# VH-VL binders against q0aze0, part 171

Target 1, 268 residues: q0aze0
Amino acid sequence: MKIILVNNRFKENTEKKAQEIAGQLSALNVEVIIDNGLDEPYAGTVDFIMVLGGDGTMLRAARRYGQRAIPVLGVNMGTVGFLSNIEINELAEYLPLILREEYSLEARMMLEVAVFQQQSLLTRVFCLNELLLRSNSPRMLSFALEISGQKLEPYRGDGLIVSTTTGSTAYSLSAGGPIADPQLDAFIVTPVASHIINKRPLVVSPEREISLHLLEEREAIIGIDGQIKMDFGAENRVLIKRAPHPLLMVNLKAKPFFTSIDRSLQRQ
Below, E stands for the ipSAE of ESMFold2; O stands for the ipSAE of OpenDDE; V2 stands for 0.75 times the mean of E and O plus 0.25 times the DockQ between their complexes.

## First folded at step 7 (VH-VL)

Design E12 (framework fv_bermekimab; at its last look DockQ between E and O 0.70; V2 from the best seeds 0.00; counts 0 for: pae E 14.0 > 2)
Fold by OpenDDE, second read of step 8:
Structure E12 (fold): chain C 268 residues (1-268), chain A 124 residues (1-124), chain B 107 residues (1-107)
Amino acid sequence: as target 1 above (268 residues)
Amino acid sequence: QVQLVESGGGVVQPGRSLRLSCTASGFTFSSYGVHWVRQAPGKGLEWVAAISYEGSNKYYAESVKGRFTISRDNSKNILFLQMDSLRLEDTAVYYCAKDRIYYGSGTFYGMDVWGQGTLVTFSS
Amino acid sequence: DIQMTQSPSSVSASVGDRVTITCRASQGISSWLAWYQQKPGKAPKLLIYAASSLQSGVPSRFSGSGSGSDFTLTISSLQPEDFATYYCQQADSFPLTFGGGTKVEHK
């Protein structure tokens, strides 16, 4: 068995724990690779990914490895979030199950985000939570939103979020989006401070495609999962689709999503 | 500077064909949808045709459908309008116009740059 | 097809006047409406897009308003260079259609 431990090099406690766990796994004849974000993603084949940390680390892991259909386990290191399945102090208890591959998987839809400059593809990113388009100034943006080729009302506001159902409890929630069942595949299109006071979020079929264009010669910013940022201008276009592969999240411990929402949200 | 220059207009006989050209400069031509719009003498504006940035989608006014063909050569930054079976009512100044924003999925958002136009008339 | 009814067909005004032109669509077109200015012997010039967005380089005395089916172009204080014909155009769906035009003339 080969396992990647994903941690955050900027969090010393996760680094130390990764080393410790790596030693334990090695003692059990498990091959271990530690990914603290310093190097490029490991290109070889692996059987399991263990994310040590919070939601941010999970998002990074998802972007780096999510397209490879590898089981991903979130191990919480004391941070409040929605993407961890077990606590670090529970790892020893569940380790035998991991090694025997006795766990269930939950498929989480990811976004495929393609950003274009004129005719050229600038970047293609798979992400677990959301794509954000926002103004780079105190002034509102004007942009075109197309869904499956349908030209919607010109959008005016600070920005727009296109989120997965997983991402519904992230920035989309703060912007007034609905909380979605993570077992549901859908886009959530949430306005950020729309000029239209009653602009409502849209729940969109994962079979559809979403396109964004600026209508004016102004600078905007594209944000992905709150970790990737890039400039976005009038000659850029972003195309959002369902990623071809979901993130396979490991379920070792049952977590009642809906009954834990209030508790988790109150702590944030 | 963004510029469109029409050519190919002239005097024709009814039933004949004429090919208009529009040469683009100062912008990435291949990234935008473009239009033909005509204006009969002393009359208002009439949209004629549009073509997507790649040329895969073409749209026509009912008045010219089946007779006019819009096309483009992105390698040369040229827009064309092949006009067949011309009629007296086709008399007009023909303008080419650039769509405002980078073309997405077959939708258009207005015409921000126009050529000077080329006149098509008929012999008596 | 979407018909655009523009009114008035002509208006006489003086420099400094507030001029209002109306455009009505035969059906809802959201805010996908553009306004153009055309002077004699010249190509049209885009003034307003998306019903209320001012095109770059256009003076602020021009403004657009409306959504759905009723739209308005306003010149807050008419200038000598503003005497021209104005057209609305729907960009909602094909075929694209223009209004009949409004000629702003000197009183």
Scores: ipSAE 0.509, ipTM 0.831, lowest interface PAE 1.6, mean pLDDT 93
Fold by ESMFold2-Fast, scan of step 7:
Structure E12 (fold): chain C 268 residues (1-268), chain A 124 residues (1-124), chain B 107 residues (1-107)
Amino acid sequence: as target 1 above (268 residues)
Amino acid sequence: QVQLVESGGGVVQPGRSLRLSCTASGFTFSSYGVHWVRQAPGKGLEWVAAISYEGSNKYYAESVKGRFTISRDNSKNILFLQMDSLRLEDTAVYYCAKDRIYYGSGTFYGMDVWGQGTLVTFSS
Amino acid sequence: DIQMTQSPSSVSASVGDRVTITCRASQGISSWLAWYQQKPGKAPKLLIYAASSLQSGVPSRFSGSGSGSDFTLTISSLQPEDFATYYCQQADSFPLTFGGGTKVEHK
């Protein structure tokens, strides 16, 4: 068995804990690869991915490994979040189940984001939560949204979010988008501070292709999962579609989505 | 240099067929939707047809629907207009034009590159 | 089909003049309107797309405005090279349609 440990390199004591876990797994004849963020993602055969950290670490793991159809377990290291399944102090209890492959999998859709400059592909990225288009200055953006060959009326405002259902509780929620059951596959399209009164969030089929481009030269950025940022100008275009593979999330214990989000909202 | 060059125009007889070609160079032809636009002598512009970048979606003006067929060969960077059952009112300079938007599967925004045109006229 | 009506059909102007051309759609087309310039014997040149977006390389004296059904092309200070025929074109729905044109000619 080969396991990748994705650690949270920005949190205190994560290196020590990752090494402890790697030692425990090695003692059980499990080969361990540690993702330190400095190298390219491990390209060999992998049986399981263990993410040590909060939602941010899971988002990074999903971008690096999510398209490989490998089980991914979120192990919480003391932060509150939606993407972890067990706590770090529970790992020893659940480790035998992991090694015997005694768990269920939950499929979570991902976005495929292709960013172009003119007709040239600049980058293709996969993400679990969302793509954000936003103004990088006090000026509002004017931009075109296309859904499967249909041009919607131009958007004028601070930006737009194209989210997965998993991302419905992330930035899309903060911008006024709906809370979506992550078992559903759908795009959620949420305007950011639109100056057009009738612009509402849209819930659209994941089979649709969504595209965005600026109608006026403005300083804008594209953000992906709140972790990748790139400049976006009038000669850029982004195409968004459902990624070929969902992220396969490991479920070792019940974590009811609706009670979790309800409790989170009580604190806002 | 970004260029579109039309060919195939000439003098035809009513009821006959003609095929126009438009050869693209200096840009990635396969990434863009393209149009045919005509202009009768001394008259205004009339949009005729368009085809999406991949060739799957085709659109026609009512005046030519059922008589004209737009097609493209992305491997050769050529756009075609097959004109059947030609009428005197089809007399015009025919321009091919590239849309400004790339990878549009049915969306068009404006024609930023045009050929010089090819004249289609009728013998008396 | 969406009909595009331009006014005036012609305008006489001098270098330095402000020239305004209007275009009206028979139904709402949002902002999906382009403006073209055509000189005699030449192919058209795209000036403006999406009602107000200036095409790269087009001088800033050209501007577009409007949304819905009423649109305007403005040349703030006419130059010698601007004497031409101007066309609007809706890109909202098929078939795409052009206006009848506005000829900007010498006084």
Scores: ipSAE 0.720, ipTM 0.879, lowest interface PAE 1.5, mean pLDDT 91
Fold by ESMFold2, look of step 9:
Structure E12 (fold): chain C 268 residues (1-268), chain A 124 residues (1-124), chain B 107 residues (1-107)
Amino acid sequence: as target 1 above (268 residues)
Amino acid sequence: QVQLVESGGGVVQPGRSLRLSCTASGFTFSSYGVHWVRQAPGKGLEWVAAISYEGSNKYYAESVKGRFTISRDNSKNILFLQMDSLRLEDTAVYYCAKDRIYYGSGTFYGMDVWGQGTLVTFSS
Amino acid sequence: DIQMTQSPSSVSASVGDRVTITCRASQGISSWLAWYQQKPGKAPKLLIYAASSLQSGVPSRFSGSGSGSDFTLTISSLQPEDFATYYCQQADSFPLTFGGGTKVEHK
């Protein structure tokens, strides 16, 4: 059995704990690859991914491995978030179930984001929470949103968020979007500081294709999960679709999403 | 200096063909959709045809569909309009015009650069 | 086809006047509307795109408003160079269609 342990190199306790867990797993004849964010993603075949840390570490794991159909377990190491299933002090209790592959999976929709310059694909990335289009200057953006080829009225404002339901509790919420049940598949399209009063958040079928482009030359950026940024101008467009594969989140312990919302949002 | 220059207009007899050309300079022609628009003497503007920046999508007014063919050569920065089976109602000044949007997804934003036009006169 | 009805067909005005031209679409076109100015013997010039966005280099006395089916071009203080014919054009769906034009002429 081969497992990737994902941790954050900038959290000293997390890195040390990952080494301890790797030693314990090696003693059980489990091959362990540590991904602390310094190296390229492991390219070989693995059976399971264990994420040690908070939501940010899970987001990186999802971007790196989410399209590979590998079970991913979130292990919380301190701060309560939306993406952890068990606590670090519970790992020993659940480890036999992990090794026997006796757990359920919850699929979480991801976005596939393709950014073009003119006709050329510049980059293709995946994200678990959201794509953000925002102004990179004091001036507002004027931009077009198309949903499956249907042009909506032009947008004016600071930008737009295209979020998954998992991402509904992230930046989309702060911008006025709804909290969505992460078991639903949908896009949530949330305007950021819209100058046009009637631009409300939209909940959109995951079968739609979403396209964004600027209507006039402005300096803008595309943000991915709050962790990747790309310049965006009038020569660019972005196409957003449901990713080919969902993130497969391991469910070992019932996580009461609705009753935990207030506690999870305290930290934002 | 951004410009479009039409050529190929003239006097034609019933049922004959013409090929209009539009040469672009001063901008990246292959990044923009382009249009043909005509104006009959003393009348308003009539949109005729459009072609996407890469040349894969072509659109026509109903009045010319099946008779006119729009095309482009991005390597030479030339837009074409092949006008077959000309009729009296085709008498007009024909303009080529550049779409405002750089790379479009089928979205139109206005025609921001126009040629001076070339006259096509039907002679009965 | 989306029909564009422009009103009035002509306006007799003096320098300094406020001029208002309207354009009505036969069905909703959101804000996908352009305005053009054309002087005799010359090609049209884009003034306004997306109903209200001013094209670069166009004087600020020109403005556009409206959405859905009803649109307005306004010239806040007419200048001598503004005597021309003005056209609206829907940009929502192919085939693209123009209004019939509004000629602004001096008294």
Scores: ipSAE 0.005, ipTM 0.468, lowest interface PAE 14.0, mean pLDDT 86
ESMFold2 (binder alone), look of step 9: mean pLDDT 92; pTM 0.946
OpenDDE, look of step 9: ipSAE 0.502; ipTM 0.832

Design E13 (framework fv_bermekimab)
Fold by ESMFold2-Fast, scan of step 7:
Structure E13 (fold): chain C 268 residues (1-268), chain A 124 residues (1-124), chain B 107 residues (1-107)
Amino acid sequence: as target 1 above (268 residues)
Amino acid sequence: QVQLVESGGGVVQPGRSLRLSCTASGFTFSSYGVHWVRQAPGKGLEWVAAISYEGSNKYYAESVKGRFTISRDNSKNILFLQMDSLRLEDTAVYYCAKDRIYYGSGTFYGMDVWGQGTLVTFSS
Amino acid sequence: DIQMTQSPSSVSASVGDRVTITCRASQGISSWLAWYQQKPGKAPKLLIYAASSLQSGVPSRFSGSGSGSDFTLTISSLQPEDFATYYCQQAESFPLTFGGGTKVEHK
């Protein structure tokens, strides 16, 4: 059995814990690869991915490994989050189940994001939560949105979010988007500070393709999961579609999504 | 080099049929909607027909609806226009043109690549 | 169908002149308008899309403006290679329609 331990290079607590857990797994004859974010993703085959940290670490793991159809377990390190399944102090209890492959999997859709400059593909990335198009200056954006070739009225405002259902509780929520059951597959399209009063969030089929480009020369950025930033200008276009593979999230313990989000909203 | 090349034009008799072809190279043909636009001698541009990137949606100008059929073969990178029941008023240079934006199926943001055109004329 | 009316049908100009061409749609088309340049015996070339967005490789002396039903193409300082016929084209709905064209010719 080979396991990747993903941790945050900037969190000393998670780095120390990753080394400790790696030692424990090695003692059980499990081969361990540590990914602390400093190097390229591990290119070899693995059987399981264990993410030690908060939601941000899980998002990075999903971008790096989510398309490989490998079980991914989120282990919480003290931060309340939506993407972890068990707490770090529960890992010893659940480890035998992990090693015997006695768990269920939840499939979570991911986005495939392709950014073009004229006719050239600049980059292709995958993400679990969302793509954000936003202004990088005090000026609002004018931009075009197409959904499966259907051209919408021009948008004017600070930007737009294209989110998975998993991402419905992240940036999209802050921008006024709906809370979606993460077991549903859909794109959620949420305007950011639109100057058009009746621009509402859209919930559309995950089989649709979404395209964005600027109608005026402006300073803008594309953000991926709040962690990757790319410049975006009038000669750029982004194409968003459902990724070929969902992220396979390990379920060892029932996590009550609706009561968790309800409590999070009350705490505001 | 991104290129579209029309062929199949010529001299035709009224009431006959003609098939135009447009061969694409230098870009991913299957990712773009494509159009036929014509121009009669000394006249302006007239949009004729369009087909979505997947081939499912087809659109026609009223003047050609029921007589012309647009189709595409994405495996061969070829666009076709089958012209039936030809009339003298169909005399024109026929251009094929590519949507500016990928994966457009109905409308578009302009046509950024055009072929050189192929002439359709009528004999007496 | 959306009818596109261009004015003027022709304009006589000299190198260095500012040239303005107008296009009117019979109904609202938001910003969904493109401008093309066509030289004698050649295929049209895209200049402007989405009413005001300059196509890559097109000189900055070309600009587009307007929204709704009234649109303008401006050439700020006419060059010898700009003597041509210009067309607007609405992209709001099918069937797509072109304006009648404006010929920019030598004085």
Scores: ipSAE 0.005, ipTM 0.440, lowest interface PAE 14.3, mean pLDDT 86

Design E14 (framework fv_bermekimab)
Fold by ESMFold2-Fast, scan of step 7:
Structure E14 (fold): chain C 268 residues (1-268), chain A 124 residues (1-124), chain B 107 residues (1-107)
Amino acid sequence: as target 1 above (268 residues)
Amino acid sequence: QVQLVESGGGVVQPGRSLRLSCTASGFTFSSYGVHWVRQAPGKGLEWVAAISYEGSNKYYAESVKGRFTISRDNSKNILFLQMDSLRLEDTAVYYCAKDRIYYGSGTFYGMDVWGQGTLVTFSS
Amino acid sequence: DIQMTQSPSSVSASVGDRVTITCRASQGISSWLAWYQQKPGKAPKLLIYAASSLQSGVPSRFSGSGSGSDFTLTISSLQPEDFATYYCQQAYSFPLTFGGGTKVEHK
């Protein structure tokens, strides 16, 4: 069995715990690869991915490894979040089940984001939560949204979010988007501070292709999962579709999504 | 140099057929939707047909529907207009034009590059 | 079909004049309208797309406005090279349709 441990080296507690867990797994004849975010993703074949940290670490793991159809377990290190399944103090209890492959998998859709400059592909990235298009200046953006060959009324405002259902509780929620059952596959398209009062979030089939481009020369940025940032200008175009593979999240214990989100909303 | 060059125009007889070609250079032809637009001598512009970048979606003006066929060969960077059952009303300079948007899923915004045109006219 | 009506059909103007051309669609077309300039014997040139977006390389004296069914092309200070015929074109639905044109000519 080969396992990748994904952690954030800049959090001292997480780094130390990753080393301890790696030692324990090695003693059980499990090969361990540590991914602390500094190097390129591990290119070899692995059987399991264990993410030690909060939602941010899980988002990074999903971008690096989510398309490989490998089980991914989120282990919470004390942060508030939605993407972990067990707490770190429970790991010893669940480790035998992990090694015996005694767990269920929950599929979570991902976005495939292709960013073009003129007609040339600049980058293709996958993400679990969302793509955010946002103005990088005090000036309002004017942009075109296309859904499967249909041009919608132009958008004028600070930007737009294209989210997965998993991402419905991230930036999309802050911008007024709906809370979606993460078991559903759908795009959620949420405007950010639209000048047009009637611009509402859209819930769109995951089989559709969504595209965005600016209608005026403006300085804007694209953000992916709140972690990748790139400039976006009038010469750029972004194409968004459902990624070929969902993220396969390990479920070792029941996690009641709706009561968890309800509790979280009370803290706002 | 971004360029479109039409060819195939000429003098025809009513009821006959003619095939126009448009050769693209200086840009990635396969990434853009393209149009045919015509203009009768001394008259205004009339949109004739369009084809999506991948070739799967084709659109026609009502006046030419069923008589004209638009097609493209992305490997050779050539746009075609097959014109059947030609009428005197088809007398015009025919322009090919590139849409400004790349990778449009059957969407078009405006024609930013035009050829010089090729004249289609009828003999006495 | 969506009918595009331009007014006026011609306008006599002098260098330095403000010229306004209007285009009306027979139904709502959102902002999906383009403006073109055509000089005698030449192919058209795209000036404006999406009703108000200035095409790269086009002088800032050209501007477009409007949405829905009523649109305007404005030349704030006419230059000698601006004497030409101007066309609007809806890009909302197929078939795409052009206006009849407006000739801007010398007084």
Scores: ipSAE 0.713, ipTM 0.877, lowest interface PAE 1.5, mean pLDDT 91
Fold by OpenDDE, second read of step 8:
Structure E14 (fold): chain C 268 residues (1-268), chain A 124 residues (1-124), chain B 107 residues (1-107)
Amino acid sequence: as target 1 above (268 residues)
Amino acid sequence: QVQLVESGGGVVQPGRSLRLSCTASGFTFSSYGVHWVRQAPGKGLEWVAAISYEGSNKYYAESVKGRFTISRDNSKNILFLQMDSLRLEDTAVYYCAKDRIYYGSGTFYGMDVWGQGTLVTFSS
Amino acid sequence: DIQMTQSPSSVSASVGDRVTITCRASQGISSWLAWYQQKPGKAPKLLIYAASSLQSGVPSRFSGSGSGSDFTLTISSLQPEDFATYYCQQAYSFPLTFGGGTKVEHK
């Protein structure tokens, strides 16, 4: 068995713990690779990914490895979040199950985000939470939203979020989006400070394609999962689709989503 | 210094064919959808055809469908309108126009740059 | 097809006047409406896009309003150079269609 431990190099406690866990796994004849974000993603085949940290680390792991259909376990290290399944102090208890591959998987839809400039693809990214388009100035943006070729009302506001259902409890929620069942596949399109007060979020079929571009020559930015930032202008467009592969999240421990929402949200 | 320049207009006989050209300069031609719009003498504006930035989508007014063909050569920054089976009612100044939005892939938003137009008339 | 009904067909006005032109779509087109100005012997010029957005370089005395099916172009204080014909155009769906035009003339 080969396992990747994903942690955050900027979090010293996770680095130390990753080393410790690596040693334990090695003693059990498990091959371990540590990904602390310093290097490029490991290109070889692996059987399991263990994410040590919070939601941010999970998002990074998802972007780096999510397209490879590898089971991903979130191990919380004392942070509040929605993407961890077990606590670090529970790892020893569940380790035998991991090694025996006795766990369930939950498929979480990811976004495929493609950014273009002058007919050229600038970047293609798979992400677990959301794509954000927002103004880079105090002024409102004017931009077009197209869904499966349908031209919607021009948007005027600070920005727009296209989120997965997983991402519904992230920035989309702060912008007034709905909380979605993570077992549901859908896009959530949430306006950010629209000049239209009654502009409501849209729940969109994952079979549809979403396109965004500016209607004016202004500078904006796009954000992906709050970790990737890109300049976005009139010569750019973004296409959003359902990723071809979901993130396979490991369920070792039952974690009722709806009963934990209030607790989790109050702690944030 | 964005500019569109039409050419190819003239006097024709009914039933004949004519090919109009529109040469673009001062902007990235391949990034925009473009239109043909015509105006009969003393009349209003009539949209004729549109083509997406890559040329994959073409749209026509019912009045010209089956007779006119819109095309483009992005390598040369030229828009074309092949007009077949011309009729007297096709008499007009033909304008090419640039859509104002980048990457118009089947949706158009307005025409922010126009050529000077080229006149198509018929011999009596 | 979406029909665009523009009114009035002509309006006589003086310099300094407030001029209002209306355009009605046969169906809802959201805010996908453009306004153009055309002077005799010249190509049309884009004034307003997306119903209310002023095209770059266009004087602020021009403004557009409306959504759905009813739209308005307003010239707050008519200037000598504003005597022209104005057209609305829906950009909602193909075929694209123009209004019949409104000629703004000297009183």
Scores: ipSAE 0.036, ipTM 0.661, lowest interface PAE 3.2, mean pLDDT 91

